VHH binders against g5egk6r2213to2383. Designs and how they scored, part 4

Target 1, 171 residues: g5egk6r2213to2383
Amino acid sequence: QRWFYKHFPMVWTGRLALKSTEAMINLHLINGSETFLNDVLGRQVTEENPRRDSVKILQRLRLDNGQVEHIYRILTNPEYACCLALSSVNNIENLKENDTNLKSHFIDYLINKKIAGISSLGEVETKFKSARVHVFAPGEIVNRYLSELATSLHDYLQNTDTRYLLIVFTN

## First folded at step 1 (VHH)

Design r01 (framework vhh_7sr4_2)
Fold by ESMFold2-Fast, scan of step 1:
Parts: C-alpha cells; structure tokens; sequence
Structure r01 (fold): chain B 171 residues (1-171), chain A 122 residues (1-122)
C-alpha cells in the first residue's frame, strides 16, 4: 500500500459518472504528461484554485471491433496522460457503497459489454484545456500495457485483487 | 430508424483530393462520436479518423497530416477531407456513429453506413 502511494501519488479526486450511477475515484498518474493532466483537470486541489470535479462517460468504444493495435496505441501515447483510478476513501460513511458502485456499475459493466467508456471534457475559459477521455476496465489490453510498461504495478494489482480502471486523457 | 449515408467517393490520381460526406438521420448526432473507417478486400476495417460531439479528433497513423475530419452539428453531417492521396488509400470508406443511452443496457449501439469506394490510380 505505502509503496503504491509513494511511487504513484494521487493527482486528482472527483466523481466518475456512467448513466445514473457515480463513484468517487482517486487518479494516480502512471505514464505520460503531468503538465497536460494538470492543464485538463486543474493544477491545485485547494479552495483558491479551480479544478474539475467530475468526468461523465457519454459514449462507448467497442473492444471487439478488430482494432486492438489502434486501441493499444491510445494506452501507449507518450504525450498524453494515463492514470489508474481507484475507489476514493475520503468519505468513510459511504466507503462500502462507493466500492460496490465502482465494481458493479463501472468495472463489471464495461467488462460484460466488452467496451471502453468515452468522455469529452470541454474547454473552460482559460482555466482548463479540453480533452478526450478513454476509460478501460481490467482485461487483455490493459494487462498487456501494464506488463510491458509497469511490471511492478501489474504484479501489485494481481497480488492484491485491487479494483481499478485505467483512464487515459488525450488532446 | 437511424441511417448513415456516405457520398463523395470516386476515382482520383495520386496527389489528388476528395471530400467524403456522411449524413446522419434521426436524433443520434448531438451526443455521438462520429468516425470514418476503411476496408480493403480480405482485411479488417481500420480507423481513419473520429470526432467527438465536442470536436476532439483522432487519426490513424497512415493518414495523419493528410486527412481532416470535421462535423456540422446543424446539418447532422460529418466530413473527411482527404489530401495528398496515395494508391494505398484505395479502400471502401465507412461512416460510423456510436450511441450511449441511459435507459437500458441495450441502448448501446454502433451504426454503420453502406460504404463509399475511393480508388487512387493513374
């Protein structure tokens, strides 16, 4: 646990929404540009500086569409931001419900439908840059990515059975 | 009923240009990602370009810098401007739309057009 937070510090916390459900998540940057991510989501999580408070999945990408290499390129683009999304523990009263929502309504849903989620974050007047967002559940594509580029993280996730999503931000 | 109708394909010489159009019917356009895919005989479809409802774009490696995707939300139409065409761009080009509904799991759909032939040959 301590090893994870030391090497992949939390860069953002907020809501992930899909249909009528939402879950509170923490994002940990794995690969790509921290500067780009901060320009999209906000540079400082304080009362003084603005940040986005949510990402809503509005569209889908079929993982069975015969474009495995194109999808993998989304995950391996070095000029974009790739994050691990974990259930937030900031609200102890709702911890069990939040974890259940993340698993049942996001992770299991995406796996069962064989899709990734797509979102678009619009430009906010000089405060935030626009971005396209791809949300991936655990599976062959994510496992291939993590085994090649983040072996220690991959081992950690497998050994702890951690519930996660991989979220990729692009221009 | 949702329909995607492509137009603008044809025969051009190497170095030439074509503009493809895809007209979408029904009320699917405003929140949907739109894209162009291409297919040559015996091969799987590959992504040429896509565009989100907010205007963010992505391109396949073989067409970056030569092709431009755009959309007109008032006309429910997506366009593919193809410049500096090469013989290897010869393919059937397909328009696609994705939808994500909040009522049921069955509300997730992909819609495909019938395709339009592009041939680059002297």
Amino acid sequence: as target 1 above (171 residues)
Amino acid sequence: EVKLVESGGGLVQPGGSLRLSCAASGSIFSDNAMGWYRQTPGKQRDLVADITSGGSTKYGDSVKGRFTISRDNTKNTVYLQMNSLKPEDTAVYYCAAEVFEYDTDEGLYDYWGQGTQVTVSS
Scores: ipSAE 0.013, ipTM 0.137, lowest interface PAE 8.8, mean pLDDT 78

Design r02 (framework vhh_7sr4_2)
Fold by ESMFold2-Fast, scan of step 1:
Structure r02 (fold): chain B 171 residues (1-171), chain A 123 residues (1-123)
Amino acid sequence: as target 1 above (171 residues)
Amino acid sequence: EVKLVESGGGLVQPGGSLRLSCAASGFTFSSYAMGWYRQTPGKQRDLVADITSGGSTKYGDSVKGRFTISRDNTKNTVYLQMNSLKPEDTAVYYCAARYTVEWEGSSYEFDYWGQGTQVTVSS
């Protein structure tokens, strides 16, 4: 795949191109990513199972327009109690309307914490309309798990018509 | 923007009463459980009282029968009525909003916290 593996101990943003899908992954570093994921998933999930390095679909839900929503959880190595929550929909508005409490809270958290400068639902929607995937993580964690993430996303994007994907890491 | 603003703390004599209020904004208040917690220097934060979105209440053992938690969803406010105050009730009191989600057999808690209000019970 057309990506480079590089470890960064500092704030970093960038783009990853997946060779066969022409998909672009926007990478964003968030200060306080641990707090962000604790607020999104709850403290119980942060400590639940850091020993599995796997992508698992938590939920598949068909929306009224025939689009599919996926929710995943990735569990990482024991040295990092990382949880990854990701949610994908063809329209980010549908994350709130589809009445999953977790997804509504997730979107409200993005707005209320002004993550990546987002301060309104309209800004979330505008930002995601221009990209299929947004990854929010500490730079070192992105680089450490980039290969597994890129492979899983490659397989996912070949088998879905999802327009939006949010990925968040915590230590 | 999520905000929890506590008020009503202060200095009171043993046997006195105080009413704490917590005004919430920036989230769907009626869907959240609300709670009061307290912390003294060098100790962990302890549950004082909580109230579910449906109005069910729970109290810490040391305050049962003396404190009452209540909520007003039209005002996005939670209250703590504190009666028969004792010197050991002296602490910083924190308002918290908690949301519990059941997810594939697991439960997850999301917490917002206020900055706290000082309660001092002293003669």
Scores: ipSAE 0.000, ipTM 0.113, lowest interface PAE 17.9, mean pLDDT 58

Design r03 (framework vhh_7sr4_2)
Fold by ESMFold2-Fast, scan of step 1:
Structure r03 (fold): chain B 171 residues (1-171), chain A 123 residues (1-123)
Amino acid sequence: as target 1 above (171 residues)
Amino acid sequence: EVKLVESGGGLVQPGGSLRLSCAASGSTFSINAMGWYRQTPGKQRDLVADISSGGSTKYGDSVKGRFTISRDNTKNTVYLQMNSLKPEDTAVYYCAADLSYGDYALDYEGDYWGQGTQVTVSS
């Protein structure tokens, strides 16, 4: 995880939820607007500054060939924020369990169903901006994105078998 | 947060017509799919009709040929034109909306639901 901290800003930590399952994740900004992301999620884990504590997957998006080009435009839009999501825990005891939950209940679920996760984050009385969230597992769209815009990251992820999701925030 | 406001329900005679409207507000996002479900007391909600952002439609078997769903994306509004109404069409009609960039139909786990509007078909 030190390699990711060195190369990409960690912008948020919190819970990712799907149905009754949760996993703790860190978000590392890969591309796009950090200012937009801070407006949506709040500042990076401070007691004094409010922040969202969870993102809940609420629905599914089919990943067919017709959607790939539209989604790729969303991932590359500099007004939006594209993040790498990695397993995060506050102690060593929970590390393997959380990483396994991320793999089995999120990554494998999305891959096996051939879908992306969709979430909606509402506006909170001027504290947070609203945003739409897309959650992608490794696959055609993510591989294309990483190979074109983040080749060093792509190489690292392939070589280390790192468990990850790609999460994009849009207005 | 997205809110759905339904209108157009009421009491009509068999063979009559009604037009239901559902306006989405509070959203800065595109509404992908919108549709109508109906529920009678003691039963689950059934799909009446849905429409994707691209205009693809799906209808419940009992309403095909009688009901027409349409949308106005500039107004974030969906309409249900109900013709040749029958007593068995009596139900509370609920508007539903999904937020998605995909062109897919509503599933039961839509993002948002309206308050419901009563449709009664009686002599």
Scores: ipSAE 0.005, ipTM 0.143, lowest interface PAE 10.5, mean pLDDT 78

Design r04 (framework vhh_7sr4_2)
Fold by ESMFold2-Fast, scan of step 1:
Structure r04 (fold): chain B 171 residues (1-171), chain A 123 residues (1-123)
Amino acid sequence: as target 1 above (171 residues)
Amino acid sequence: EVKLVESGGGLVQPGGSLRLSCAASGRIFSINAMGWYRQTPGKQRDLVADITTGGSTKYGDSVKGRFTISRDNTKNTVYLQMNSLKPEDTAVYYCAAEPWFGELLSDYESDYWGQGTQVTVSS
């Protein structure tokens, strides 16, 4: 899709892991700082800050315990990068299997359990000491966020039944 | 990256006590909540106790009043004091580093989990 790729650059390709399951994803920056994102994911040309090749979901955040405003603050933090995660089409022979894994083992899992995934990127040699990752499936919180920030994108994703996750990097 | 090494497990009689220690290395210990989980054969890992960097604690219902979790941020170590041990406490005990407040996913093997230490309570 020409419109999507023109407006939302692909900034990273790698593995998303949840327990024993992996899916290859592409991250498209939709809001926030590409500089911050590069600092937390690493740069391929920097030996002291090598590029990360995976993001592992290690913890869960309950979405059904009345913390909607707390979660929304994570999504609106000024020191952040908000990305759309799509099934990777690059360097993968089993694209259909990868897309199915993304849906069944990540998207549906998060929706059915009413949780967001949480990961830590550890410390990198930057000014950002507490970088965190939140992984959201489509739902009430994400719909609110996208409707307010990126209405055309939100409409596009719903109309095309595109399988996605919203991945937010914050300090 | 966090490296966790558990110690202090062993065999003890019912009513006895054990103190587990978990030494953490790596740059993230001071910002991590730390926890203890246990697993019996054929079952998922259950939360025993966790502690935030500020010292707030949470305990599993089966261990409240008997176990105490504590941490020493100077030594990058978390402890589990286990008193009034019962045969039902027999399990492999795992140390875990939680990068922020939340609930760890069970059955996930990562650098945030220790290798485990066996606790056996039997006569």
Scores: ipSAE 0.012, ipTM 0.262, lowest interface PAE 8.7, mean pLDDT 75

Design r05 (framework vhh_7sr4_2)
Fold by ESMFold2-Fast, scan of step 1:
Structure r05 (fold): chain B 171 residues (1-171), chain A 123 residues (1-123)
Amino acid sequence: as target 1 above (171 residues)
Amino acid sequence: EVKLVESGGGLVQPGGSLRLSCAASGFTFSDYDMGWYRQTPGKQRDLVADIYSGGSTKYGDSVKGRFTISRDNTKNTVYLQMNSLKPEDTAVYYCATYYYDSSGYEPLEFDYWGQGTQVTVSS
């Protein structure tokens, strides 16, 4: 069965869950970024680290402090609360049917919650035009996901024209 | 289960050479950064060398020009070639998966460690 987007009132972060024919897909919206970074980049480290510093999680990806601060500013800025980044992903064809649904649910979520000041389809479409989407392969272990994410973040930093990072997990 | 097994340690005279090997299993080796660290009793582990999944390398200042890290993804093995060994190189050498940049993180925050192999440089 399909799991439709799941979000809770009183939280600035959102989660969308859609089932593909191959896997469950969870979308994390980068909105109030520390919670998202803890969930995506280093659940293991945040569970062990009593300070739960998301900046330190980004440093695990071998980024210097300036790069970490740059990404952090983008993720925590209300104008850029939602980031979309597409990496080189194998088997993207297997997700094409659900990719349209993921985009639709993401857009609807942004409009309904007025995320990053977005209140209309036109505003989302303008931002989404610069979007890149990273999809993690099913059955990967956390360290491989972190390596793939590090590659995507390094690609993003090399391409300053990319403003949006949307990260998708598959189960 | 992730497993790292080091070998190649031993006793060598100053100026000698050793090659350490680390055999990895239980994960997709080619996708992980691999590192070598060393530790003397009562001190923190220090970075010796790191090799990224893409093949780029990084070395600790005390070993630059003397040590070379390499990997063989077909054998799931990482190597450390140690030349011009000095008494100060005496330590337990550890293989580790996933490297944290030396900027802002303690080297001890790795996901997985091997059991270590003793290197002693003495006559």
Scores: ipSAE 0.000, ipTM 0.112, lowest interface PAE 18.3, mean pLDDT 55

Design r06 (framework vhh_7sr4_2)
Fold by ESMFold2-Fast, scan of step 1:
Structure r06 (fold): chain B 171 residues (1-171), chain A 122 residues (1-122)
Amino acid sequence: as target 1 above (171 residues)
Amino acid sequence: EVKLVESGGGLVQPGGSLRLSCAASGSIFSTYAMGWYRQTPGKQRDLVADITSGGITKYGDSVKGRFTISRDNTKNTVYLQMNSLKPEDTAVYYCAAMEGYSSSWDLPYDYWGQGTQVTVSS
């Protein structure tokens, strides 16, 4: 549809370092996100546990605890160190693997947040040429894909110079 | 667990200069985004400057053009060069670290140092 998802609730880079996912979920739901971040920062959100927080965000995607645990173990594997985003998609009609519109929005998000260190348009094409979007089926059938995800992600990272991956979950 | 230790604070005259250092231990420094914050008694902490693992820098409006943030990954240290100091720069300066490549995610910092006092007074 015309209006589509243009931001991501969580992004990981490098070793898939996770920050306060509970705070990020709250921030995602709040229109006054800048004020909220300043308040949270002042309150020392260092009490949050990256594993527990990751579990909370995955639960928001309507996955059961077993599925959440399995995905978290994949995301924290050093072999899968990459730029990775979790997204809940509305307007999912005709959304597919490597969806062009989602890929464009993901790249724009990375540029605007300066995560990829991009300073010119030519660097965008080079850096993100092989970026991938992987779409998970609704929660009831995601278990069919969890064992396949590790192999597919490993194969993707072994066969590309670009380490930018967006994983999309349906609600 | 990451430990941050600040040094280089002190008393300086208006117009003077100071260089703050923050030594990190307990994890791989080169993958961290690093920042400097400052706090005056009774007020909240304000961002002074930050630097990503790739060297991209951001400055608070009040210090832009006067302060420079830099990092040395071989020494696991981040620096804040403070020039043209003013009385309003008087504060406790805190080093902060966030695991990952960019502080521009609008994510809070995970680790904080104990702070170092900077006083600008005649």
Scores: ipSAE 0.000, ipTM 0.117, lowest interface PAE 17.2, mean pLDDT 56

Design r07 (framework vhh_7sr4_2)
Fold by ESMFold2-Fast, scan of step 1:
Structure r07 (fold): chain B 171 residues (1-171), chain A 123 residues (1-123)
Amino acid sequence: as target 1 above (171 residues)
Amino acid sequence: EVKLVESGGGLVQPGGSLRLSCAASGFIFSDYAMGWYRQTPGKQRDLVADISSGGNTKYGDSVKGRFTISRDNTKNTVYLQMNSLKPEDTAVYYCAKELEVYDSSGTVYFDYWGQGTQVTVSS
């Protein structure tokens, strides 16, 4: 967890939800606009733009149905922020349970169903009203993206058996 | 096991109204988009309306302004309020559950279907 903290800004911590299951995650920005991400997620300091405390997966995108080019366009959208999602290290009492939930109910679920998760921003009114969230588990597309974007990160993830999701915010 | 049970169909005069209900079980209802489709004999099934888990709605061009889709997550039920019914609305109406989204533009694929309910609009 220390390696990620040193190399990528931790931009958000909160709950990732799928069905009735939640996991606490930290988002580390690996590519894209931190300004865009802050506008989408909100700021904790002001009442006018309160920070979002959760992201709920509401829809699914099938990965193996001729979608490769389309998915790659999501990952390379000009108005975007690409984040690495890791188990929240700040909740050490629940870290093992949280890490197990992240793996079993999110990572393994998405891999076994061959899907990505999709979320909308719900009720939040922002200047990015069409903003969407895509949640990707490790797989061929993510591996290709990371090997092109961040070879050192990709190598580190493969060598450490780190449980992660790739979460992409787009407008 | 996913189960969808439709009700509320019947025979109605042109200009009349019907409300269809679909009771869902076997899945976490609030996590999935729900839709209504219709099929006339010998024709392919057409989307009437769908509603996302977040409440955003889409309608087929022929029914927009006349039909309203809604959901009640506490009752695990999706509804289709049909107003100003026309003979062209005569069809078997099917409740559908989202299986997956093949297109991130918001196109939803529905795979789990109910048994259907007949709506006949005739004088």
Scores: ipSAE 0.000, ipTM 0.107, lowest interface PAE 17.8, mean pLDDT 76

Design r08 (framework vhh_7sr4_2)
Fold by ESMFold2-Fast, scan of step 1:
Structure r08 (fold): chain B 171 residues (1-171), chain A 127 residues (1-127)
Amino acid sequence: as target 1 above (171 residues)
Amino acid sequence: EVKLVESGGGLVQPGGSLRLSCAASGFTVSSNYMGWYRQTPGKQRDLVADIYSGGTTKYGDSVKGRFTISRDNTKNTVYLQMNSLKPEDTAVYYCARGDIEYSSPFEDTYYYGMDVWGQGTQVTVSS
């Protein structure tokens, strides 16, 4: 995790939820607007709910339908925010369970179903802006994105077999 | 076999109205996610309005209160009623189909992005 902290700003820590399963993740911004992401997720934890504490996958997008170019343009849009999601290491006693949940219930699930996860974050008056969230597991579209826009990251991920998701926030 | 055909586009003055139609063949619109998307010059294709099999609808922020999506099961057609049209609504409008999947806890979850798209219909709002 040291390598990721060194090269990409950690912008958020919270829960990713799918069905009855949760995993604690850290988001590292790899492309796009930090300002947009802060408007959506919040910046600091000082007041009650100053940052969103979870992102819940509620919908699915089929990836086997030929919309790859449209999705790819969403990933590369600098007005949006594209993040790498990694297992959080905040508590060592839960590390193995958290890593297992991230892989089995999120990464493998999305890969096996050939889908991306979709979340919708509602506007919270005066605190948060609304956003649509796309959650991608490793695969063809993510590999293309990383190989073109984040070559060093792509090489590192392939060489280390790191468990990750790519999470994109749009308006 | 599966096809979507749009109609109803055209030239209209600001403040006017148009109704777009999307006629489907080879499947039932009431059993699928259906959406209207638009593409303006220099921008990506954006969601205008969508409708889920259960009848729930969503709208893009720029069109809320002005546009209404509906469907007619007997005609197997999806409509977009556009009122109070503005020059910034000028775009090519596309009809699209997505799959519907019901699974716990995602009984209302919908697959999007089936590659069934209409060819588009031009809407121009100018004086």
Scores: ipSAE 0.000, ipTM 0.153, lowest interface PAE 11.4, mean pLDDT 79

Design r09 (framework vhh_7sr4_2)
Fold by ESMFold2-Fast, scan of step 1:
Structure r09 (fold): chain B 171 residues (1-171), chain A 122 residues (1-122)
Amino acid sequence: as target 1 above (171 residues)
Amino acid sequence: EVKLVESGGGLVQPGGSLRLSCAASGNTFSIYAMGWYRQTPGKQRDLVADITSGGSTKYGDSVKGRFTISRDNTKNTVYLQMNSLKPEDTAVYYCAAVRDEYWSGEYLEDYWGQGTQVTVSS
């Protein structure tokens, strides 16, 4: 859908990893600081510019009532970067496999276990800032966030049955 | 960043009880699993009990039925109730906010308390 890509341009592409499984994702910034995100992940102006190429989930956060307001504050903090993660590949055969991996090994896994994924990105000399990463599947908290602060995006995702994750980078 | 401070350790007779508390400061307590670990001189650190943010618990085989872990997310505190204490329970007990054991890899910011001594002797 052209509407989505026009309003939320891709800001990064790379691998999301969990155990032995990987999926290629595009990140689309929907709230917060693009400057912070670029400081953490790097940016590609040319092929020579350094950037991170992967994020690996290392821990899990079990979702319960006590986390809702804390997570909502993370999602809405303008100094952080809240991104929509979509499946991304270069050709049709890889697209089908990648989309299936994203669905079964990440989205469904997080939903079925009632967890969010957590990671940490270390500082790399002067090139990349450190950050914590929260990976959320569709669910109560994400649905509330999107319905209140990004209603048109929420409607678009539901109407197209788009598979997605919400990935937030924090300090 | 999370700072953990343990309290409640001490000397107790066999068959006695102690309750350990671990108070956390920082912004991540409610979003991480919390655990109690213990270490005796010359041995590696062993899991005593852990508790997820949702309250699911796991216990080491030697303490099942005697120890109970609980947490209070409003107070940022995790507790270990220790009953029917044995001399073999003598150890330094550490509070930890650690990565979930079902995930591979290390989290760069695992947090540990400084430990509290528990001695069970007559």
Scores: ipSAE 0.000, ipTM 0.127, lowest interface PAE 11.7, mean pLDDT 79

Design r10 (framework vhh_7sr4_2)
Fold by ESMFold2-Fast, scan of step 1:
Structure r10 (fold): chain B 171 residues (1-171), chain A 123 residues (1-123)
Amino acid sequence: as target 1 above (171 residues)
Amino acid sequence: EVKLVESGGGLVQPGGSLRLSCAASGSIFSEYAMGWYRQTPGKQRDLVADIDSGGSTKYGDSVKGRFTISRDNTKNTVYLQMNSLKPEDTAVYYCAAFGYTPLSYEWSTPDYWGQGTQVTVSS
């Protein structure tokens, strides 16, 4: 929506993959290092610069109470990049299909299994840095994070029932 | 890239002991979290013990007090000392490496696996 694009400009667009399912996402940086994110992913697709075009979830992490503080430290580290992932905005037909895929095959999957997704991005010929990627669906730890560090964003997401993932890139 | 090679498996009588070793080759062993998993036929791999880059350890309930995991960063090796072995400890034991410290070893997929070493506890 207009409110989101105004306050959190899109920094990257690409494919998020889980098993045989893909969804096109836009990333909006909400905390941390844009320079680090650009070193890992490249710049937005509208620029004629090299970039990664996809992130594949290859591992799963159980979200249990003993790990909450470790997860929170990952989300709040200013040397990392913490992003909101939203369904990419294409024409209405493509948007509906893509948004349904994001909800059903990513958001609901992660919530129902009580897991986060993990990916590993390797170094590519000095063009892109290596990184670990953690993919979180809405839930207890994400709600705590947003309520403490991004209260207005949290209120907006809840009031609009916006479908999203929280994605953090770490070294 | 990291390659893991296990050794030290074999046949032992109940109450005996074995020491498994896992030698790593490749980049930055000292920064990896390491784990030992075991698998019996028809079952998934279960976590036995883990050790992070800082030396913090955790153990599965069935082995706590009997097994000890340790690492030697100068030799790029992780060890599993197994004492008071029981027939139910019979399994293929796998070494695993994580290029990051996982928030849950049981549900995370390691970056690297060894080929496994057979441990048989029988009279």
Scores: ipSAE 0.000, ipTM 0.161, lowest interface PAE 13.1, mean pLDDT 80

Design r11 (framework vhh_7sr4_2)
Fold by ESMFold2-Fast, scan of step 1:
Structure r11 (fold): chain B 171 residues (1-171), chain A 124 residues (1-124)
Amino acid sequence: as target 1 above (171 residues)
Amino acid sequence: EVKLVESGGGLVQPGGSLRLSCAASGFTFSSYYMGWYRQTPGKQRDLVADITSSGSTKYGDSVKGRFTISRDNTKNTVYLQMNSLKPEDTAVYYCTREYYEDIAEGDYLGVDVWGQGTQVTVSS
């Protein structure tokens, strides 16, 4: 069902291909409401409701419980709004200088592939008025605002030659 | 834009009652699960009650039999009737919009919108 992604295109749900340097990796990260992920995980821990298995979404990233807790603590930080991390195949080196074209390219990709239920430019524009783009390699140091989140992503992908595109959308 | 506005909080004596209201705007209210959570300083937010679009309800164990959640789709409002209040019920109460996602690993129910919260204090 695409209803959730139509309204909330940035959700922590994705798959990591840890042994394939050519694999596409899509990560959708939320901070649309400051305490969202913390409260969802807290609700999950305090009761036996099998319909509140938000941790299962993070398990698709092949993370242990410690890594899941680390990431949710990052995502409850009010400095983060939301982000989409897209992994591409080798040889995206030249893209990091073309912010405007890069943003347009990946917005078109989201629409054409209906990623996170997005099917039109209007849906993107309704959610986000700005986007920051960062393209990084394994081991690349990122700025402090993104550094904790980017470092946790790097920790899972340090043994690949795959470059990563991190797009942070803010309203 | 999506907005949830709580009202009805206040100071009440043990054994008393309060009714909280949450006015929703900016979305098709009748299509969403709605809920109430509460938070005591230094603790995580806990489920008090939630209600499906069809009116089915679920309660936290500590409030079952004392609190009643209900909704009025014509007024885009969800309510929490709190009876037999105890000092342990003192908290900030939050109205929430919930979503239900059917994923490959099973069903998922979470919160995507929080109200500003309303203080409930139960003391003499």
Scores: ipSAE 0.000, ipTM 0.085, lowest interface PAE 19.0, mean pLDDT 55

Design s01 (framework vhh_sonelokimab_d1)
Fold by ESMFold2-Fast, scan of step 1:
Structure s01 (fold): chain B 171 residues (1-171), chain A 125 residues (1-125)
Amino acid sequence: as target 1 above (171 residues)
Amino acid sequence: DVQLVESGGGLVQPGGSLRLSCAASGRTFSDYAVGWFRQAPGKEREFIGAISGSGGSTYYAVSEKGRFTISRDNSKNTLYLQMNSLRPEDTAVYYCAADLYEVLEDSSGYEYDYWGQGTLVTVSS
């Protein structure tokens, strides 16, 4: 889907070797800047301790400390922007965290910032029809999706070297 | 890319069993979540169930009520659908579909990127 990646360019796509399993994971990271994260999540994202919060998220995937640190070093390099992806799975359209609907917040961000010349909900719906984008926020919603990611990662580590994993880092 | 070929369809009597196979070629099969769909003539496509890349997770449509079981053998690049207690209303063309994204639920099938050509199952006396 070129429209999304034109306005949220990938800052990194690559493979990471997990030492304890001899497996590789594929990571896709899109540019979602701190302002984007604050707007989408309805939370203050700060630089005071992004490492701690990112490590906590990765630790929920039940990786060992060495794996977490290795992944963290790639994804949270100060030269990278943290990224979000909004899932087209039906359940995400109804998700809320602390009275913030993640999809609605993301849509409001696109309209307010006039991303890709979008000025109305109808234009977002048209351009986002088939997009496969994951949006994660801290709390219950993220914990549920981290459980799903942990299952996918476990399956990947048992069997294949070409699976994709997307993670977001927040304060 | 991945290519999918279904096989195992045919005529079976009510109450009987049948096992469908879906052979995958191309990219590494274990990278894909794969699922089964069916469509009777003049009816909408119906989701049956799906299984994650390495088989650790499965999801079934409620309508199947345990009559159908999905499994996979990544060493043989093959997906299976075991169908038990078949009924005349199970008569349909059965399709397998694959998606890199790990989609485990989709009644329309639009979320899946790769599709087979289908295999006909007829349940009749």
Scores: ipSAE 0.000, ipTM 0.119, lowest interface PAE 16.9, mean pLDDT 55

